# Ledger of designs, part 2: VHH binders against FERM domain-containing protein 4A (FRMD4A)

Target 1, 303 residues: FERM domain-containing protein 4A (FRMD4A), of Homo sapiens (Human) (q9p2q2r20to322)
Amino acid sequence: RRCQVHLLDDRKLELLVQPKLLAKELLDLVASHFNLKEKEYFGIAFTDETGHLNWLQLDRRVLEHDFPKKSGPVVLYFCVRFYIESISYLKDNATIELFFLNAKSCIYKELIDVDSEVVFELASYILQEAKGDFSSNEVVRSDLKKLPALPTQALKEHPSLAYCEDRVIEHYKKLNGQTRGQAIVNYMSIVESLPTYGVHYYAVKDKQGIPWWLGLSYKGIFQYDYHDKVKPRKIFQWRQLENLYFREKKFSVEVHDPRRASVTRRTFGHSGIAVHTWYACPALIKSIWAMAISQHQFYLDRK

## First folded at step 6 (VHH; framework vhh_7uia_1)

Design q11 (from q0 with I103L)
Fold by ESMFold2-Fast, scan of step 6:
Structure q11 (fold): chain B 303 residues (1-303), chain A 127 residues (1-127)
Amino acid sequence: as target 1 above (303 residues)
Amino acid sequence: QLQLVETGGGLVKPGGSLRLSCVVSGFTFSSYAMAWVRQAPGKELEWVSSISGSGGSTYYEDSVKGRFTISTDNAKNTLYLQMSSLKPEDTAVYYCAKSEYDLTYKVGGKTYYMDVWGQGTQVTVSS
């Protein structure tokens, strides 16, 4: 079957995928286009029939995933799946470059919550990386129309596009003399400090039907108020978790909580166990399950 | 009354086979994941195998994989554990247990949530 893999540098790979091709083999093929050695941070994503982001499971065949039943090629996206606290831990320039391209895409697509003033500063680093030093106001305004630097949300919060452009210009003028690499490092330093960076969010409900965000990352599992993705209401670090549980419309975590006597009838092992449960449609629960296991495996590989 | 009753345990020589049965009553069988859990002398309870509430998926502890087979007979409300190539290390009391969940993934791996337990059946593997 025809598949189109969108790369982080705006290129597309058009492939005829055979039934036996494993997702890990497809990832290896994509990684080879970047001479990428540190491929453990990356995955291949697709949007399912319900519009939710899903990820290929590396040990499964590419075509064994639930792609939308529509005409044309299967659309896949090569992007960062496993985030780390700082790009300073990365060994290869190719990996750093791809983390930067991924971060730019996430900011532009509004997948990361960011204040508009921070967006303007980030846009100045995008210009410094792509174009070098500031030359003129007119060149900046022209470049900003070509580069995906300013997300729609930031533009709508201010009285005019000219205002936003002028704020970017003010930041950009301060960067004179910075190298491309310095601009990338400074950009990533800001993005890495954002509270929502590196967290995969899923819309869920609790037993009472109250909506929540469930966040998954290398640090663990987090429950957020539906109106506040920044400060988690509950934190389940991997070290606190005993087991994860799946059933068609629900996902549960079993956590050691010394403040709570075990409320389970017959939990074996040790006392002080609590089970926390969230509900969603079956497709979303399957996505949560796969991501949680993958994040834990990534955590173990780094420990 | 909600009840799980295990049978089929006994003394067997290394390399031998046994089939454990668990008769379930008082709830809708096949609506819940079922498991076999064991406790060896002087050790904590250890998960052995699970089968999904849909009956389609089976899971095994690494040490028993390829030797044990978990199955259900929904018409008889019975869970089975077919044990082959038994080893002295398999000596334990085997418990039938019910979970509301279809799949389990071990993180810390020291505890399991099981809301209903049977009485247990003794399996002894000795020459």
Scores: ipSAE 0.515, ipTM 0.829, lowest interface PAE 0.5, mean pLDDT 85

Design q12 (from q0 with Y105F)
Fold by ESMFold2-Fast, scan of step 6:
Structure q12 (fold): chain B 303 residues (1-303), chain A 127 residues (1-127)
Amino acid sequence: as target 1 above (303 residues)
Amino acid sequence: QLQLVETGGGLVKPGGSLRLSCVVSGFTFSSYAMAWVRQAPGKELEWVSSISGSGGSTYYEDSVKGRFTISTDNAKNTLYLQMSSLKPEDTAVYYCAKSEYDITFKVGGKTYYMDVWGQGTQVTVSS
């Protein structure tokens, strides 16, 4: 079957995937195009029938995943799945380059919400990385039309495009003499500090039908108000969790109670205070389950 | 009164087979997931297998996949665990449990949320 893998450098790989091909073999093939050795941070994603992002399970065959019933090639995305505190922990330039490309894409596509003044500073680092030192106002305005540096929301928040361009120019002039690598490091330092960076969000409901965001990352599981992805209302660090529970339409977590650590749950009934439950369609609960287990394994591998 | 009674445990040689039974009373059997959990001497509780209320879906811990089969007889309100190719590592007290969930994944590894547990039945795998 024809598959199209979208790469982080805007290239697309057109492939004829055989029924026996494992997802890990596809990841290896994609990684070879970047001379990428540190593959453990990356995955291959696809959008399901409901519009939600899902990830290939590496030990399964590529074609045994629930792709949309659309005619044409299967669309897949190579991107970062497992985030870390800082790119300073990465060993290879190829890995750093891909994290930078991934971060730029996330900012431009508005997957990470950021203050417009910060966007202008980030855009200046994109220019320094791509073009080197500032030369003239006219060259910057021309380059900003060609580079995906300014997301639509940032442009809407200010009086004119010229205002936005002038703010970028002010930041850019301050970077004179920075190398390409320094610009990448400075860009990533800012993006890594953003509250939503590295969190996978899922739309869920509680028992009363109230909508929430459930966030999954290497740090744990987080519950957010549906209109505020920045400050979590509940925080469940991996070290605080005893068990995760799966049912077709619900996902639950059991939180560690220091007063009752190492007890057998054999009492008739349960207090309920240690268990938190969220509801969603079966496909989304399966996606949450797979991501939670994968994030926990990544956490253990780095501990 | 909720009651679960496990039977069928015993001494068996490696490679042997045993069938555990759990007779349940006091609740609507098909309305809940049923699970088998075990505890080996000096070890933490381990979820082994679950079956959905109508018997439509089964789930297994990786170490028992292909060797154990969970099933129900709803007319008799009885849960079964057919164990084959038994290993010394399978030696444990096996408990029948009513569960609200199909799969349990250990993070801290010491507790499980189960509404009701049975008395347990001892399985010993040795020469």
Scores: ipSAE 0.406, ipTM 0.747, lowest interface PAE 1.4, mean pLDDT 85

Design q13 (from q0 with Y105W)
Fold by ESMFold2-Fast, scan of step 6:
Structure q13 (fold): chain B 303 residues (1-303), chain A 127 residues (1-127)
Amino acid sequence: as target 1 above (303 residues)
Amino acid sequence: QLQLVETGGGLVKPGGSLRLSCVVSGFTFSSYAMAWVRQAPGKELEWVSSISGSGGSTYYEDSVKGRFTISTDNAKNTLYLQMSSLKPEDTAVYYCAKSEYDITWKVGGKTYYMDVWGQGTQVTVSS
């Protein structure tokens, strides 16, 4: 079957995927196009019938995943799945460049919430990386029309496009003499410090039907108020969790609680165990389950 | 009302076999993960085996792998534990237990949540 794999550098790989091809083999093929050795941070994603982001399971065949019944090729995305504290832990320049491309895409597509002043500073590093030192105001304004550096929301929050361009120019002038590598490191330092960076968000409900965001990352599982993705209401670090539980329409975590969970419930080992449960459609719970296990495995591999 | 009724326990010699049965009522059996849990004299509760309600995925404690087989008959609302090559160390009261969840992923793994328990059936392995 025809598949298109969208790469982080705007290229597309057109492939005829055979029924026996494993997702791991497809990831290896994509990685080879970048001379990428540190492939453990990356995955291949797709959008399911419900519009939710899913990831290929590496030990399964590519075509054994629940792709939407759309005409045309299966659309797949090569991107970062497993985030880390800092790119300073990465060994290869190819890996660093792909993390940078991934971060730029996430900022531009507004998948990461960013203050507009921070956006203008980030745009200046994009220009320094792509074009080198500032030369003239006119060149910058021309380059900003060609580069996906300014998200729509940042443009809407200010009086004019010229205002936004002038702010970027002011930041850009301060970067004179920085190398391409220094610009990437400085860009990533800012993006890595953002609260929503590296968190996979899922819209869930509690047993009362109140909406929440459930966040999954290498640090653990987080519950956020539906209107605030920045400050978690509950934090479940991996070291604090005993078990994860799956059932068709619900996902649960088991943690230590000094209070008794229930006098009618039996647990093995500790008294004072609490179970926290969230609800969603079956497809979304399946996605949450796969991501939670993968994030925990990644955490253990780095421990 | 939820009920779990265990049967099939008894006295057996080392190397022998027994099949435990647990008949469940008051819920849709195939929608829940089921487990066998045991308690040896003077010891803590020990998880033995689990089976998912959705796909029939099975899980075993290391000391019973290859000797015990957990299975279900959804039409009869019955959970089974086929025990072979029984050892004196297998002597315990065996409880059928229900979890609200199909699949468990161990993180710390120091606890096992079960929300409904049966009355138990005694298994004694001795000469």
Scores: ipSAE 0.476, ipTM 0.803, lowest interface PAE 0.8, mean pLDDT 85

Design q14 (from q0 with K106R)
Fold by ESMFold2-Fast, scan of step 6:
Structure q14 (fold): chain B 303 residues (1-303), chain A 127 residues (1-127)
Amino acid sequence: as target 1 above (303 residues)
Amino acid sequence: QLQLVETGGGLVKPGGSLRLSCVVSGFTFSSYAMAWVRQAPGKELEWVSSISGSGGSTYYEDSVKGRFTISTDNAKNTLYLQMSSLKPEDTAVYYCAKSEYDITYRVGGKTYYMDVWGQGTQVTVSS
């Protein structure tokens, strides 16, 4: 079957995927295009029939995944799946480059919440990385039309495009003499400090039907008010969790209550535990389940 | 009434094999995830293996992976645990358990939201 893999550098790979090709082999093929050795941070994503983001399971065949029933090629995305506290832990320049490209994409697509003033500073590092030192106001305004540096929300919050461009220019002038690598490191230092960085968000409901965001990352599982992705209402670090539970329309986490020590061998279901449950459509619960397990395994592999 | 009856335990030598059975009555067997849990002398309950209600997904504790196989026979309402390459540390009372959830994934693994029914079956691995 015809598949199109979108790469982080805006290139697309057109592939004829055979029924027996494993997802890990496809990831290896994509990684070879970047001379990428540190593949463990990356995955291949697709959008399912319901519009939710899913990820290929590396030990399964590519074509055994639930792709939407539509004509044309299967659309796949190569991107960062497993985030870390700092790119300073990465060994290879190729990995650092791809984290930078991924971060730029996430900021531009408004997948990471960021204040507009921070956006203007980030845009100046994009210019320094791509073009080097500031030369003139007119060159910057021209370059900003070609580079996906300013997300739509930031542009709407200010009186004019010229205002936004002028703010970027002020930041850019201060970067004179920085190397491409220094610009990347400085950009990533800012992005890594953002509260929403590295968190995969899923829209869920509790038993009463109240909407929440469920956040999954290498740090654990987080529950957020539906209108505030920044400050979690509940925090479940991996070290605090006992078990995860899956049923068709619900996902639950179990936290051991150390004050409740009695476990009976022959009893009704619950003893010495607190269970938190969230509800969503079956496709979304499957996505949450797969991501939660993958994040926990990544957490264990890094210990 | 709900009943889970475990059988098949016994004394085996290291490297030996044993098959445990759990006969289920009083509920729709294929509607629930089933598990094997064990308790070694003086220790807490330890999850061993789980199978989804559909029988399509199986999960194992790292220490038993590749040595134990969980399976079901829906026509007989029976859960099985085929144990091979048994080690002295596998010595425990083995219980079958029912979960309200289709799949359980262990994180810290000290406690489980499971109904543990019946008296279990003793497995002793010793020379």
Scores: ipSAE 0.464, ipTM 0.808, lowest interface PAE 0.6, mean pLDDT 85

Design q15 (from q0 with K106T)
Fold by ESMFold2-Fast, scan of step 6:
Structure q15 (fold): chain B 303 residues (1-303), chain A 127 residues (1-127)
Amino acid sequence: as target 1 above (303 residues)
Amino acid sequence: QLQLVETGGGLVKPGGSLRLSCVVSGFTFSSYAMAWVRQAPGKELEWVSSISGSGGSTYYEDSVKGRFTISTDNAKNTLYLQMSSLKPEDTAVYYCAKSEYDITYTVGGKTYYMDVWGQGTQVTVSS
């Protein structure tokens, strides 16, 4: 079957995928196009029939995943799946380049919420990386029309496009003499400090039907108010979790709770347990389950 | 009426093999995750392995990976634990247990939510 893999550098890889091809083999093929050795941070994603982002399971066949029942090629996306505190822990320049391209895409698509003044500073590093030192105001304004540096929300919050361009120019002038690599490091330092960076968000409900965001990352599982993705209301670090539970329309986490000394069901191990449960459609619960396990395995591999 | 009955335990020499069976009744077997848990003399309960009710997802304690295999026969409502390359450290009473959830994934692995437990079967690995 025809598949299109969208790459982080705006290229598309057109493939005829055979029924027995494993997702790990497809990832290897895509990685070879970047001479990428540190493949463990990356995945291949697709949008399911419900509109939710899903990821290929590496030990399964590509065509055994629940793709939308549309005519035409299966659309797949190569991107970062597993985030880390800093690119300083990455070994290869190819990996660093792809993390930078991934971060730029996330900021531009407004998948990461960021103050407009920070956006203008980030845009200056994009210019320094792509074009080198500032030369003239006219060149910057031309380049900003061609580079996906300024997201729509940032442009709408200010009196004019010219104002936004002028703010970028002010930041850009201060970067004179920085190398391409220094610009990437400085850009990533800012993006890595953002609260929503590296968190996969899923819309869920609790037992009372109240909507929440459930966040999954290398740090653990987080519960957020539906209108605030920045400050978690509940934090479940991997070291605090005992088990994860899956049932058709619900996902549960089990933690040791020192306030609950009595065992209320047949359990063993630690005295007192607390189970936290969230509800969603079956397709979304399966996505949450796969991501939670993958994030925990990534966490263990880093220890 | 829920019932779990374990069989297949016994005395075996180091390096030997045993197959434990757990016959279940009173619930739809394929709808719930099942587990094997063991308790050595004077020690706490230790989770050994789990299997999903709706699929073939399997999970193992690190000390038994590559040596033990958990499986189900849904038509016979039977859970199995195939044990190979047995060590004296595997000596324990082995219990079959039912979770209320289809799939259980171990993180810390020290506490398990189990609705029903079997009576256990003794495995002794000794020369």
Scores: ipSAE 0.422, ipTM 0.777, lowest interface PAE 1.0, mean pLDDT 85

Design q16 (from q0 with K106V)
Fold by ESMFold2-Fast, scan of step 6:
Structure q16 (fold): chain B 303 residues (1-303), chain A 127 residues (1-127)
Amino acid sequence: as target 1 above (303 residues)
Amino acid sequence: QLQLVETGGGLVKPGGSLRLSCVVSGFTFSSYAMAWVRQAPGKELEWVSSISGSGGSTYYEDSVKGRFTISTDNAKNTLYLQMSSLKPEDTAVYYCAKSEYDITYVVGGKTYYMDVWGQGTQVTVSS
């Protein structure tokens, strides 16, 4: 079957995937194009029939996944699946480069929530990394049309494209003399500080049918107001959880209360255990389940 | 050293009862979920029942609901399975299992990533 793997550097890998090829082998093949050793942070994603992002299970065959029933090649995306606090913990320059390319893609696709003024500063670092020092206003305006630096929403929030370009130019002029590596580090420092960085968001509902965002990361599980992805309403750190429950249309977490758990059994009343439940279609719940288990296991590996 | 020792099996007639015990050592008993899994001759391992580390939640395979009861005695580091109304289909080697992770993964009412460490105890229900 024809498969097309979108690489983080805008290249596409065209493959004829045989029925027995494991997803781990495909990841190894893609990683070889970057001389990537630290593969544990990355995965291969695809969009399902409902438009939601899913991830290949490394121990399963590539073609055993539920791809959309559409004509043409199977479209796959190589990207970061497991995020960390800082790229300073990464060992290889190849890994750092890929985290940078992944972050640029996430900002441009509006997967990370960013104020437009921050976007303009980030765009200046993209220019410094790609082109070096500022030369002229005309060159910047030309380069911004070729580089995916300014997301559509940021452009819509301001009076003109020229205004946005002028803001980027102001930031860019201040970077004179920075090396490519310094630009990457400064870019990542800003992106890593963003509240939505490294969180996988899923649209869910509670038992009353109220919409919420459920966030999954190496830090735990987060519940967000549907109109505010920045400040979580509830935080469930992995160490606080006793059980994760998956049913066809619901996902639940069981939280033990460490304070109550330390109290003598002679205390009258129930345990401090609370169950929190979210609802979604079966395909989305399955995606949440797979991501939650993977993020918890990643957390344990780094502990 | 992690050790799980199962006892209490035997030969019983249909409709009979047995109580299985599993004494554990080498880990903090209340920190992990515990389970009973069984293997009939020529078949794969089948999950039977689980209990959370706190003892607050129990789970059962549909075929044993109402007939089997899982419980723990944290002071004795012992897991129990009280079996009643035994059927020939319950004939198997019963193994004690411990959750691999500090969080129990429950899918469709069944616990996953349970590790079997012991030799098991044989339960035979005749005719």
Scores: ipSAE 0.432, ipTM 0.740, lowest interface PAE 2.8, mean pLDDT 87

Design q17 (from q0 with K106Y)
Fold by ESMFold2-Fast, scan of step 6:
Structure q17 (fold): chain B 303 residues (1-303), chain A 127 residues (1-127)
Amino acid sequence: as target 1 above (303 residues)
Amino acid sequence: QLQLVETGGGLVKPGGSLRLSCVVSGFTFSSYAMAWVRQAPGKELEWVSSISGSGGSTYYEDSVKGRFTISTDNAKNTLYLQMSSLKPEDTAVYYCAKSEYDITYYVGGKTYYMDVWGQGTQVTVSS
């Protein structure tokens, strides 16, 4: 079966995948193209028939996943799945570069909420990394047309493209003499500080049908107001969670509640607990379930 | 159709042993965490022991640790509770329970969300 793996550096790998190929073997193959040692942060994603992002399960065969019934090659994406507090904890330059490319993609695709002024500063680091020191206003304006540095929302919030370009130029002039590596580190320090960085968001509803965002990360599970992805209304850190529960159209978490010590016919144990439940279509609940378990396993593997 | 049938209860002297069985049908046994829960005369329900769906992880209430052993036989769809060194305070109706949910993933605690099914089996420890 023809598969096309989109890489973070805008390259594509065309592959003929045999039925027996495991997802972990495909990940190893992709990682070899980057001389990548620290593979544990990365995954291979695809969009299902409902348009939701799903991830290959590494111990399963690639072609045993539910891909959309479309003609042509299966489209796959190599990207960061497991985020950390800082790239300063990474040991391999290839890993650092891939985190940088992943972050640039997330900012450009508007998957991370960021102020327009911060976007302009980030764009200056992209230019410093890609082109080196500032030379002229004309060169910058030309380069910004070729680099995915300015997301559409930032452009719409300001009076002109020229205004946005001028703001980037102001920031870029201040970076004179920074190495490619220094530009990457400075870019990542800003992106890592953003509240939505490293959180996988899923649109869910509560029992009354009220919409919420459910966020999954290495830190735990978070519930957000549908119009505010920045400040969670409820926080369930991994150390506070007892169990996760899956049923076709609902996902539940059982959290330690020291104020609730009663044992009932529906809840048993010597510790107080509370159960929180969210609803979505079966495909989305399966995605939430897989991501939650993977994030918890990643959390346990960290030192 | 969901069914949980508890058997093996009876009258036993202090220090004796007894094995409870729970035969299940109507669901995939290995996908659900199972538990034994008891209710002593005039008291609230008390969790006794739990086992993961695969049978790989077991948990016990402090008062029964070292005396009780929970186990499963997936081929027979049967949950067991082997009870040893029984005390009068172990006198209760013992219920087999399962989670309402299809899959349970253990994170940090030993508490489980369970539905109690069936009539239970009476265990009486006295002379």
Scores: ipSAE 0.426, ipTM 0.793, lowest interface PAE 1.0, mean pLDDT 85

Design q19 (from q0 with V107L)
Fold by ESMFold2-Fast, scan of step 6:
Structure q19 (fold): chain B 303 residues (1-303), chain A 127 residues (1-127)
Amino acid sequence: as target 1 above (303 residues)
Amino acid sequence: QLQLVETGGGLVKPGGSLRLSCVVSGFTFSSYAMAWVRQAPGKELEWVSSISGSGGSTYYEDSVKGRFTISTDNAKNTLYLQMSSLKPEDTAVYYCAKSEYDITYKLGGKTYYMDVWGQGTQVTVSS
């Protein structure tokens, strides 16, 4: 089966995937193109029929996943799946470069929420990394037309493109003398500080039908108001969680909180048990379940 | 009406074996995770073992691993617990329980969420 793997450096790998090929073997093949040793942070993703991002399970065959029924090749994306608090913990330059490319892509595609003023500062580091020191206003405006540095939302929030370009130029002038590596580190320092960085969001509903975002990361499970992905309403750190529960259309977490009364359903064990449940279609619950377990295992490996 | 009926308990000497059975009715057996939960004299309820609704995944409390085996017969709507190398510490009333969840991922706690269980069957391990 024809598969097209989109790489973080804008390259595409055209592959004829055999039925027995395991997802881990595909990840190994992709990683070899970058001489990437620290593969544990990365995954291969695809978009399902409903537009939701799904991830290949490394111990399963590539072609055993539920791809959209479309003509042409299966479209796959090599990208960061497991985020960490800082790239300073990464050992290899190849890993750092891929985290930078991933972050740039996420900002440009509006997968990470960011204030437009911060976008302009980030764009200046993209220019410093790609082009070196500021030379002229005209060169910057030309380069910004070619580089995917300014997301559409940031452009819409301001009176003109020229205003946005001028803000980038102001930031860029301040970076004179920074090396490519310093620009990457400074860019990542800003992106890593963003509240939505490293969180995988899933649209869910509670038992009353109220919509929420469920966020999964190496830090735990987070519940957000549907219109605010920045400030979680509930935080479930991995250390606080006793069990995770899966059912076809629902996902639940059990947390031990001695300050809370027992829940309305029967429970066993310690007093103060709370169970929190979210609902979604079966495909999405299955995706949430796989991601939650993977994030917890990643958390344990780093502890 | 949901019913869970446990049988197979009794008095056994240390090192002995027993097979507990739980016949279920009033729901689709294979659609729910099932568990064995026990309560020793003067103690709280303790989870022993669980099996997914599909029968593909089994889980055990650390003290019973290698000694107990949970299994299902979906055609008979029956849950089993094969107990071997029984110890005095295994003395308890054993309950068959239904979870509304198919799969449980254990993080580190010993708490359990169950919505229905039977009347129990007494297992006594003594001389």
Scores: ipSAE 0.465, ipTM 0.791, lowest interface PAE 0.8, mean pLDDT 85

